VHH binders against BTB/POZ domain-containing protein At1g01640. Designs and how they scored, part 2

Target 1, 207 residues: BTB/POZ domain-containing protein At1g01640, of Arabidopsis thaliana (Mouse-ear cress) (q9lq95)
Amino acid sequence: MTEAEQKAAFLGGLVVSFKEQMHTDVLVKPGEEAPPIPTHKAVLAARSKVFRNMLDSDECKTSPEESITLPDLSHDELKSLLEFLYSGNLKAPYNQYRSLYLAADKYDISYLQDVCRNHFIASLSSRNVLDILELASIPCDTILKDAAINHIVKHMEEVVVPMKYETFVQRNPDLSVEITRAYLRETKAKAKDHGAPLNGNTRPRIW
Key: E = the ipSAE of ESMFold2; O = the ipSAE of OpenDDE; V2 = 0.75 times the mean of E and O plus 0.25 times the DockQ between their complexes.

## First folded at step 2 (VHH)

Design A5 (framework vhh_8ghr_2; at its last look DockQ between E and O 0.11; V2 from the best seeds 0.00; counts 0 for: pae O 10.7 > 2, placed apart)
Fold by ESMFold2-Fast, scan of step 2:
Structure A5 (fold): chain B 207 residues (1-207), chain A 123 residues (1-123)
Amino acid sequence: as target 1 above (207 residues)
Amino acid sequence: EVQLVESGGGLVQPGGSLRLSCAASGFTFSSSYYIGWVRRAPGKGEELVARINSGGSSTSYADSVKGRFTISADISKNTAYLQMNSLRVEDTAVYYCARGSKYYLGSTDYDYWGQGTLVTVSS
């Protein structure tokens, strides 16, 4: 085991306090009608300035059993979020990443947003790239947006031929303009890289 | 009960500045809500121009206003602000402050709205 692995194991011990509900002091409620999840104020406050402010609010202080509500998340999504705050490791099925990504922006959990962004970038395909680009526009995430546009311009025919591209353009005219301009930049860059003049000694010579 | 009250609208010349205020009562900005500024120009639909998360730390803007408008919140005063700089004639609209609980949904996901404040940009 490396020192980094030993440190991770040591810090990961805090996850057991969450999973076993040891000395919890606040309840976190999902948006749906589901049981609240007991957790620790100190962990929430340390990981999110937004959570710190929620915990300091009269709404939390005067609520029976001190609770906060995250209306954007289902019970399972909330469980994934809370476990991440203790472990720094996101263990979630694919279908939770959209909600977790937007929650990371809403609750100012920058590392969770980075983890979700990296997952989307790693999963980019011609099938999902328009959905990911549209998603990136919600929090104005330039890194994810640029990655998605870069994929589109490298796979332009695959992306624009399906009917869903026409629907995308109608919903997102500004993004369509950005794609077009990016495509022109990509084609010019390729022409510059591949069209560089050959030096004189490579020319054919007829005697 | 929940109320949002806008102020700060008025007549301003192109290139000028205005600051809109949205005073909230019946809930706190440290709760799980977004505050958004939505505008409606005569004969046009609603446009979400800016939003800020429940703690005042995360902001987003429509492309039409990026670099010119700044949204902020003062949690102690329970008030959101929209600082509008380099105003253009096309910014003329009624500006509404709205509370929303779900970031990834459209303008219909705002559950409470203020009465609106008129901003007129004209020479």
Scores: ipSAE 0.101, ipTM 0.526, lowest interface PAE 6.4, mean pLDDT 84
Fold by ESMFold2, look of step 3:
Structure A5 (fold): chain B 207 residues (1-207), chain A 123 residues (1-123)
Amino acid sequence: as target 1 above (207 residues)
Amino acid sequence: EVQLVESGGGLVQPGGSLRLSCAASGFTFSSSYYIGWVRRAPGKGEELVARINSGGSSTSYADSVKGRFTISADISKNTAYLQMNSLRVEDTAVYYCARGSKYYLGSTDYDYWGQGTLVTVSS
C-alpha cells in the first residue's frame, strides 16, 4: 500500500464510530417516516458549512432531541450520505446518485458532488445524456454540462432523432441552442482535420 | 411570525446599478436550505433570478442575468442581497425574496415570499 492509501484507510476507520454509534451527539432525520440516525456534530460540521450552520441554529439548539432534518433524502440515501462523510467512500446503489448529487450541492459537500459527477460522466450514453444535461443545470455544474454536450455532439444523430429530444427542446430552448452551436464548432474543426482548405472557396455559401 | 421584507428598489437608468436587500424575521437563514430572488414583470410569469444555498458557496443564476447580478447573504444580519449591475430595460419588474427547502427552483418550491420591491429601468 502507498502511504496515501495507508492514511486513507486509517482516517476512513472513523466510520466505526458511526456504525457502532459511539458517543454520538445529534440526530439526523430523513424526509420520510423512518428512525433518526445518530451522528457526530464534529463530522457534520467539518464536512459541510451548511450542516455547521444548521447545528448552530436556534432551531437545532432548542430542539428537545437536538436534531436536524434533511427532507429531500430517503432513509437509505441519508445513510449513504452520512457514511460517506466519515469514510470518503461512496457505497451507494446507482439509483441514489441523483439525490446524493443534488444533496451535495444543497449542503455544500464538494467532494461528494465530484464523486457523483464522475459517475454521471462515466455513465453517459445516448439514452441518458439529455437527462444528465438537465440535471447539471440545477447546481450549474459546468464540468458535467460540458461533458454531456460533448457526448451529444459526438453522437448527434442518435440523440436528436428520437422523440425525447423534441420534448427536451420544449423544456430547454437555451440548451438546445448551445448544443447546435457546439455541433457547428465540431463540424468546422473536423473539416480542418480532414485537410479541408482554409480559404473561402471551400466554405459553403450560407445566406 | 416568519417574514421577508425587500428593500432597495427604485428607478435607475440603463447601465446603472442597484442593490436589493431582503431582511428576514421569525427564522434564521442558517436554518434554510435556499434563498432566492424571483422577479415578475407585468403580464409575465415568475422568473427565478438567483439562488444561494445556506452555506453561501453554491449560487445559480438565470441566463438572462448571468455576469450582471450577484446574490449574497449575511447570516449575522439575517439579510440576503441582490447586487444588480449593467441594468437593462428588460430587468424592470417586481423583485421578491423567497425561502425554500427543495432542490427545484420554481415557485412551487418556496414556502415564504416577501411583498416585493419594484425596480424600474428607464431612460
Scores: ipSAE 0.011, ipTM 0.490, lowest interface PAE 8.9, mean pLDDT 84
Fold by OpenDDE, look of step 3:
Structure A5 (fold): chain B 207 residues (1-207), chain A 123 residues (1-123)
Amino acid sequence: as target 1 above (207 residues)
Amino acid sequence: EVQLVESGGGLVQPGGSLRLSCAASGFTFSSSYYIGWVRRAPGKGEELVARINSGGSSTSYADSVKGRFTISADISKNTAYLQMNSLRVEDTAVYYCARGSKYYLGSTDYDYWGQGTLVTVSS
């Protein structure tokens, strides 16, 4: 066994403690009527300052069962989140990534947010980019937002489709303006590269 | 749509206590946001009374209310609170809840405001 393998096996012991519910001391409750998941306060507190604060709160201390509730997560999503906290590996299905991404932001789990972000960026398409942009706006994720906008600008013809884009604009007028500005910047940049004399006179009065 | 709704204001005697609530909707409390209580007294400008990271990890207070007011947040309820103790006549104001975003490099520290709740301290 290589030293790396030995280390991995050692670290894996923590995951086993979670899976086998070894000496758990707190219950984490999902938002749905589902069983709570036995967990370790120390792990939660180590991975999230928000969880630490929740655990230190009077509500947690006064509860007959030392428990915290994450109302925004389903049981399956919660399981994925908790498993991640022990392992550092995201093994969740794609359909949970949105919830996990938002949870990462909410509970200040930066590494999880980064993992989810990277996944979204890698999977950007004309079909999902508007949804991803909308998602990015919730936690004000500038990295993801910029990636999405850049994708949109490059594929504007594919993204600006009837009904879908209008619906997006209605829901997200500010994002639409950002897209427009980005597109204009790109168009201007291209025009400069192709030497076409932009007839100087039509300075769009950027109101 | 992002909304902040204040409640808990009212008439109280000097030395009394009130607890204000700020219920947030359209966004989730996270470490990325700050919730502030801003008050406007008659004839006076706006004063930031207290602010908290929506994750509850950091709080700050104006000197005028330090030791008397406590700001807190319940993440599970997506609600911020201002516990006001030892109220004084000079605390009379409309109290606004406001959201600050860490990512908005804008001219304004707060991007969304509630409608406000009136607190009157009068003997």
Scores: ipSAE 0.000, ipTM 0.205, lowest interface PAE 10.7, mean pLDDT 87
ESMFold2 (binder alone), look of step 3: mean pLDDT 79; pTM 0.800

Design A6 (framework vhh_8cml_1)
Fold by ESMFold2-Fast, scan of step 2:
Structure A6 (fold): chain B 207 residues (1-207), chain A 121 residues (1-121)
Amino acid sequence: as target 1 above (207 residues)
Amino acid sequence: EVQLVESGGGLVQPGGSLRLSCAASGFTFSRYAMGWFRQAPGQEREFVALITSSGSTIDYSDSAKGRFTISRDNAKNTVYLQMNSLKPEDTGVYFCAAGKWYSPLTRYDYWGQGTQVTVSS
């Protein structure tokens, strides 16, 4: 066993406290009518200043058995979120990432936002790129936005021909302008990189 | 000094997944195409995946297509390879590489030291 693996195993005891419900002190409720999930105030407060403030509220302190509600999350999404707060590892099916990404912004969990963003960037396709670009605009995520726009400018014909793009432009006219400007920037960058007399690279683009 | 440092390799069972990362330093990452290559013992190095400087163009080897996803984060100077549905034939040392031109046939300017991936039951 490596030292890194030994450290991970040692820290894994915190995950066990959640999974086996050891000495829990607060209940977290999803937005749907489902059983609440017992958890630890200290973990919630350490991971999110928003959760810390919610836990300090009169609503939580006077509620039976002390509870908080996350109305935008289903039971399964909430379970994924809470497991992440203990482990730092997100184990969730693709269909939960949108809700988890938005929750990361709402509850100020920056590392969860980074994890979800990296997942979206890794999964970018002509099929999902407009949805991901629109999603990125909600928390004003420039990293995810730029990644989505860069994918669109490479696959312009595949993206702009379907009717979905027309619907996207109607909802997001300002983003359509940014896509056009990005395409111009990419075209200029490629021309400069290939044809600049002083760049010292004599190799043509073969592909 | 230019450095490319791979991480995320390990031992997995067939059908498993791994995410490789390559952290770059010492050059203007956002102006370089990034590629992933692999080499099994006693075999030649083979192309796996390639992504342009902007992230807009992506290409895969036939063996990687449909199973692997390459991506990059220019703000973090990092390139990634998400590997799904791993097979014993995917076993090897995985290298990241940086080059000015977007082509699997182009010589790359910078190479990492590699990270071992072993797919075994």
Scores: ipSAE 0.000, ipTM 0.053, lowest interface PAE 27.7, mean pLDDT 82

Design A7 (framework vhh_6qgx_2)
Fold by ESMFold2-Fast, scan of step 2:
Structure A7 (fold): chain B 207 residues (1-207), chain A 120 residues (1-120)
Amino acid sequence: as target 1 above (207 residues)
Amino acid sequence: QVQLVESGGGLVQAGGSLRLSCAASGFTFSDYAMAWFRRAPGKEREFVAAISWSGGSTFYTDSVKGRFTISRDHAKNTVSLQMNSLRPEDTAVYYCAKHYSFRSGEYDYWGQGTRVTVSA
C-alpha cells in the first residue's frame, strides 16, 4: 500500500461511524414517508455551510431528536450523499446523479458537484446532451454548460435532426441562441484553419 | 410547471441597499419554504437566507445577519430579499429556490438569477 492509499484508508475509517451508527447526534430525513438516517452534525457542518446553518437553526434545535430534512432526495439518494460526506467517494447508480448534482448545488457541497459534473461530461452523447444542458442551466453551471454546448456544436446534425431538439428550443429559447452563436464561432474558427494538422509538442513553448 | 423568476439586481455603491424579488408559479407557494442563494465570480454557490412555508421562521448565513431580511407575500406568490449595508463581498448572482419540498420537482433552482454588483 502506498502512503496515499494508507491515508485514504485511515480517513475512510470515519465512514464506519456512519454505517454502524456510532454515536450519531442528528437525524436526516429524505421525506416524510421515508425513514430518517442517523448521522453526525460535525461531518455535515464541516462539508456544507448550508448544513451548518440548518443545524444552527431553531427548527433543528427544537425538533424532537434534532433533525433536518432534505425533501428533494429519496432515501437511497440521501444515503449516497451522506456516505459521500464521510468518504469523499460517490458510489451511486446512474439514475441518482441528477438529484445528487442538484443537491450538491443546493447544499453547497462543491466537491460533490465537481464529481457529478465530471460524470456528466464523461457520459456526454448526442442522445443525452440536451438533457445535460438543461440540467446545467438550473444551478447556472458554466463549466457543464460549455461542455454540453461544445458537444452539440461538434455533433450539430445529430442533435438538431431529432424532434427532441424542437421541444428543447421551445422550452429553452435563450440556450438555443447560445448554441447558434457557438456554432457560428466554431464554423468560423475552422474556416480560418486550413493548414495541415500539427502534432502536439509536450515541450514548453518558449520563443 | 414550477417556475421561479428573480429580479431587482443591479449596480450599487458600498453601504447602499437593493431589494431582490422572486416570482413563483406552478406550485402551491404557501406549502413550501423559500431560500436565496448566491454565487460570486469564481466561487461556489452559497446559502444566504431562508423563510419557512408560513413566514414565521427565517434563517440567515452569519455574514448577512442584521443586514439582509427575507420576506414572503402569499397573495403575490413572491419571496423578497431586502439587502442593506451592502459590501463589495456581497457581489454575486442571486438565486431563489424552493426549499423543503416533499415533491422531487425538476426545477428547485429554476432561473438565471439576478446579478448584484457592489462597488468599493
Scores: ipSAE 0.000, ipTM 0.132, lowest interface PAE 18.3, mean pLDDT 80

Design A8 (framework vhh_3k1k_2)
Fold by ESMFold2-Fast, scan of step 2:
Structure A8 (fold): chain B 207 residues (1-207), chain A 118 residues (1-118)
Amino acid sequence: as target 1 above (207 residues)
Amino acid sequence: QVQLVESGGALVQPGGSLRLSCAASGFTFSSYYMRWYRQAPGKEREWVAGISGSGGSTSYEDSVKGRFTISRDDARNTVYLQMNSLKPEDTAVYYCARTYKGWSYDYWGQGTQVTVSS
């Protein structure tokens, strides 16, 4: 086995402690209706300064069974988040990435935000680009926003023809202006790259 | 990383006024919704007022509507809560929070105490 494989196997023991609920010391609640998920304070605190502060709060310390609540995550989304904190690998279906991306920013888990951003950039299409652009604007993610706008500019006709674009413009007038200006910049850049026609021949024909 | 620092809390008589300030750092302030919450002794933390990025829209809890005004200064990364016609029922620790569109949990400052008493 390679050194990298041996290291991965060694670190994998922490994921087992989560999955088999070995010596857990805090409960994380996705909502009042769903069962809480047992986890480890040390892992939460090491991965998120926000979680560290939540765990140190009187709200957590005086709560029955010491618990914290992440109200905007479903039980399955919360399981994906928690497993990621132990493994560093996100195993989640596509439909969970929006909530996990927002949770990453909210709970200050920068690597999870990077993982989700890279997933969105890799999956950009004319069908999802407007949703991704709107999503990127929530945490003010300039990297994801610029990637989405660049995709729109390159596929302008495909994006603006469907009725979805009209609804997008009504909800996001500022973003629609940014798209228009980006399209104009791209058009001018292409024109300059190809250059203006020559004004005349500087050298005469030999024949 | 993200920090919110409230100030301006004081003891004031019923009918008085106070302006609370919240200084933000560690994020792009102008793009986020900002909210004020309060927690009175023996009660749950409750929402008071909210303001959208760039200040385009504001919202208020019914009991403070017409008396409180939320505003922001994006150049100074500060959100304000102007409180007029204060009542004893307004006595609470006031917290500033950053919120995401549609999310209920926010980053909180340490709070500033407002006491309305004769």
Scores: ipSAE 0.000, ipTM 0.185, lowest interface PAE 13.0, mean pLDDT 82

Design A9 (framework vhh_h_nbbcii10_fgla)
Fold by ESMFold2-Fast, scan of step 2:
Structure A9 (fold): chain B 207 residues (1-207), chain A 126 residues (1-126)
Amino acid sequence: as target 1 above (207 residues)
Amino acid sequence: QVQLVESGGGLVQPGGSLRLSCAASGFTFSDYSTYALGWFRQAPGQGLEAVAAIYSSGGSTYYADSVKGRFTISRDNSKNTLYLQMNSLRAEDTAVYYCAVKYGSSWYRPSEYDYWGQGTLVTVSS
């Protein structure tokens, strides 16, 4: 076992404190009417400045059980988020990544945002790229936005032929303009990259 | 109760500069409840146009193509105030400017903004 692996195993004890609810001091409530999840203030505050502020609020301090609510997350999504804060590893089904990505932005958990963004970039397809581009516009994520637009312009026919694109354009006229401009830039770049000939003399210089 | 109050509008010559301020009360910019802050404008006889937005987390900024490179959105969390620095002003920038707060999805859609200021008039004219 490497030293890095030994350190990871040692720090893994913190995950156990969450899973076994050892000496928890705050309750985190999901948006749905579901049981709250006991956790640790120190972990939440260390991982998120927003959580630190929420924990320092009068609403949390005066609540009967000292609790905070994350209204945009289901119980299962919340459990995935909290486990991530202890472990640094996101073990979530595909359908939770949208909510977790938005939560990462809302609660200022930059590493979770990076993990979710990398997942979306790795999963980009002509079927999901419009949804991902629209998602990226919510937190103004230029890295994810640029990756999605780049995929669209490289697979333009596959993306724009289906009826879904018409609905996308109506909902997102500004993004549709950006796609068109990016496509023009890509088309011009391909012409230059192909080694378009210089405008030379067409007459033979043989005498 | 959330309240937004704009200031800093006025008459300015083409090529000039103005700084708009938006003082917020009833919520704090550092609070989890504040998602995005934006500036919109409405020119005479036209609809609302998104100008710029800044997200409460991470401070990511977006700008309309018409103002990119000329306008800068910023905030001061300690003063709970949003700013729009407008440089190289043009006649077409003449409009009533509104600040707004959202918890919704798209920074450029007026309908997704939850609270609005009363507006401040900016006139760019010789």
Scores: ipSAE 0.000, ipTM 0.142, lowest interface PAE 16.0, mean pLDDT 82

Design B1 (framework vhh_8cml_1)
Fold by ESMFold2-Fast, scan of step 2:
Structure B1 (fold): chain B 207 residues (1-207), chain A 122 residues (1-122)
Amino acid sequence: as target 1 above (207 residues)
Amino acid sequence: EVQLVESGGGLVQPGGSLRLSCAASGRTFSSYAMGWFRQAPGQEREFVALISWSGGSTDYSDSAKGRFTISRDNAKNTVYLQMNSLKPEDTGVYFCAAKYSGLWTPYEYDYWGQGTQVTVSS
């Protein structure tokens, strides 16, 4: 095995303390009515300054069984998040990435946000690009937003023809304007003839 | 918070017609695309028809084209499926579904009704 592979295996071994609940010292509660997940304060604090501040709060120290709550995550999403904090490796089904991406922003876990962003960029398609663009606007993620808009501009017909675009426009008028301006900017950058009149006359836009 | 309730199902002879209704409750009904799905005994649920939030766009399965018409009345918070020239193969439970566009989701539709039975038999 290479040294890099050995280091990854060694560091990943800490996840055993989480999965087998060895010497846990804090409970983390999901937003839904589900069992709390025992974990380690040292790991939470090392990975997130927001978690460190939550753990240092009087609310946590005086709470029954010393706990913190992450209200925006389901039990399974929370398990994925916590395991990631130990291993640095995200082993989550596709349907968890939205919640994990938003949690990464809220709890200031920059590497998790990068992992989720890269997943979204790699999975961009005409079917999901509007969803990803709307998601990117929440944490003001300019990298993901620009990638999504660039995809839309390159596949404009595929994106705007389906009925999904109607509800997107109604829900996101500001983003719709940005898409239109980006498309216009892209088409203007291409120096090509796009409509010389058949008889050599250009009419004003009047019927 | 959209709740859907279907009605209008029943027993009809081949060649007959039925009009299904789906009544919706919720503040954002007009922002939802609405669809009809059906499930025949022992088979998977299949798509029948779809209408956009404004009513300006519709789509149909190949089996529904030319025979079924989807429409909506946003003032009444209701979507309709007019079924003409019914065949025994159209027998099944018909479900109304609502879809809100925007955020990434593994599901095509966000809300479902409980279904209404349609039986095409002599």
Scores: ipSAE 0.000, ipTM 0.106, lowest interface PAE 16.9, mean pLDDT 80

Design B10 (framework vhh_h_nbbcii10_fgla)
Fold by ESMFold2-Fast, scan of step 2:
Structure B10 (fold): chain B 207 residues (1-207), chain A 126 residues (1-126)
Amino acid sequence: as target 1 above (207 residues)
Amino acid sequence: QVQLVESGGGLVQPGGSLRLSCAASGFTFSSYSKYALGWFRQAPGQGLEAVAAIYSSGGSTYYADSVKGRFTISRDNSKNTLYLQMNSLRAEDTAVYYCAAEKGILYWGSTQYDYWGQGTLVTVSS
């Protein structure tokens, strides 16, 4: 095994403590009616200052079973989040990434936000780009926002022709203005790079 | 290798009772799937529905709203067996019942598990 593989195997012992619920000391409840997930205060506090503050709250300390609730996550999404805090690896189906991305912002888990952002950028298409742009605006994620806008201006006709774009514009008039301005900048840059006539003379010289 | 085998299904009249069993082989509840076991069901033409789950040796149990107060989940680690006691059965309880085992934490809303059985049919009809 490489040193990196040996280190990963060693750290894997912490994931086992979560999966087999060894010496857990706090319960984390999902937003739905589902079983709470036993975990470790030390891991939560080490990974998120928001979780540390929640654990230090009187509400958690006086709860019958010492618990915190993450109301925006389903049980399966919560399991994926908690396992990530132990392993640093996100093993989640694609439909969980939106909730996990928003949870990363809410609970201040920057590495999870990076992982989710990279997933969205890698999956960008004309079909999902408007949803991803709208999502990026929630935490004011400029990296994801810029990636989405760049995709839109490169595939403008594919994005604006479907009816979905009209609904997007109604919900997000500010973003629609940013798209228009970005498209104008892109169009001008292309014209400049490909030698548009500088003095407005459009007539080719024909001999 | 690892198998979950359900039994105890059959035809029962409304208001009747059945006890389902799920026998595990190839692993032990104390050394592998010690904390997360559950029952799921699928009615004809419908999707999978979570029915009940049991966690830890302390026996924390959870039930779908449709079965609360009527069904009881239990486990016997020494016999590697999971049970579902079904009382006051209704026509809408007619389904194929599956047991599921997950090392550690069971996926409540998911149809994917480490291990699950082939299912046992429960028909509630007069």
Scores: ipSAE 0.005, ipTM 0.339, lowest interface PAE 10.4, mean pLDDT 83

Design B11 (framework vhh_8ghr_2)
Fold by ESMFold2-Fast, scan of step 2:
Structure B11 (fold): chain B 207 residues (1-207), chain A 123 residues (1-123)
Amino acid sequence: as target 1 above (207 residues)
Amino acid sequence: EVQLVESGGGLVQPGGSLRLSCAASGFTFSSYYAIGWVRRAPGKGEELVARISGSGGSTSYADSVKGRFTISADISKNTAYLQMNSLRVEDTAVYYCARDLPIFGSGSYTDYWGQGTLVTVSS
């Protein structure tokens, strides 16, 4: 095996400890009425300072079985999140990315936030861009927001003609102003790139 | 990038009123977060005096302030308010605006705090 393969196999033991529930020391509860998921305090604390603080809280320490609750996640979303903390790989269906993106911000898991953001940027279309822009505004994610606005201004007719845009403007008048300003910047940038020819004459030649 | 900026603190006589404001930036008010007001008086621990859901639909108050304090939120301005009426000497404290994460079924965790604003109630 290569050294890289040996390192991967060695580190893979932690993923196995989660999947096989080996020597777990804390329960993590989803928001719905579903079984808690046994996990490891050390992994949670190492991946999220928010989880570290939650685990140090009196609420966790005084519970009959030490537990924390993540109320905004379903059982399946929570399982995807926890597996990610052990593996560094997000294995989730597309319908979970919104919840996982917001959880990444809420629990300060920057790498998960980056993974979800990159997924949204790669999946940007005129069909989903308004939803992604609204989503980006919740944590004030300037990278995702700028990517969404940039897509809108490059595909303006496709985005603004459907009735969905009118509803978006009513809900988000501030974002609609930002889109307009961005469109003007894009139009001005295109005009600047197509500037006057070098060494042009200011007047027509006279015979 | 997340910031909570408080204003409205000051000196007031017993029985007087003050309105504290908390302007939030770097996130949008939503059901995903709650906004709370926490106070700390000299020689005492932190006391959560009021909380409002980010959607503005749900409020809660400490027994010490029920009927006197009112928390509200203007979602369009991304600003939360604490209206303090019938102020008492024992309300003297530094008041902090805080963003709460609903992490425990019976509790929450505060992830961001404002700088605090001093409220002094004296004759």
Scores: ipSAE 0.000, ipTM 0.378, lowest interface PAE 11.7, mean pLDDT 83

Design B12 (framework vhh_6qgx_2)
Fold by ESMFold2-Fast, scan of step 2:
Structure B12 (fold): chain B 207 residues (1-207), chain A 119 residues (1-119)
Amino acid sequence: as target 1 above (207 residues)
Amino acid sequence: QVQLVESGGGLVQAGGSLRLSCAASGFTFSSYAMAWFRRAPGKEREFVAAISRSGDSTFYTDSVKGRFTISRDHAKNTVSLQMNSLRPEDTAVYYCAKFGLSWTPQDYWGQGTRVTVSA
């Protein structure tokens, strides 16, 4: 066993306290009418400044069962989020990643946002890239946005020919302009790599 | 096979009390949290109360806090729900469920036990 594996196993012992409900001191409620999930204030506060503030609020302190509510998450999404806070490993089905990504932004859990972003980047395809680009615009995620635009530019015909792109443009005209500009930049870069001379004036960036 | 058998339901007047019991078999009872759910006529199944593996922690939906008490007996593999100050709104079929690692009840629902609270 490597030192990295031993350290992971040692740190993973905290997951046992969550899964076995050892000395839990707060309840976390999903947005739907479902069972609350017992967890630990110290873990929530250590992983999220937003959770720390929620736990310090009068709203959490005023009931006999101290509780906080995460209204945008289902019970299963909430379980995935909470287990991640203990383990640092996200074990979730594909359909939960959108909600978890947005929750990571809302609750300021940067590592969870990184994990979800990496999942989206690894799963990029001509079928999902427009949805991922729209998603990235919600938290203003430049890394995910640039990865999605780069995929579109490299697979332009596959993305823009289907009618789905027309619907995308109607909803996101500014992103359409940015895709066009990115395509021009990629075309110039490819021409340079193939020994063609760079052509014309560089247009100033418009925000 | 996992089996959960609920009992103790009946007809009771508003303000009365009932004690529900759930007998568990087919799994290591002491390894799981247990819960009670209910389904009122024409409605979805809703959470009522839960008890941790050790029995040291209990959790209740807001509408039953201070009125219902959940408990467990590891020697008898039972979980119980003491229901006091019953209201017509408590009328439902009550089900017990085990909570596994996923914190959701398993699909091992029994027939439940019917509680009717008359106005």
Scores: ipSAE 0.000, ipTM 0.233, lowest interface PAE 12.7, mean pLDDT 82

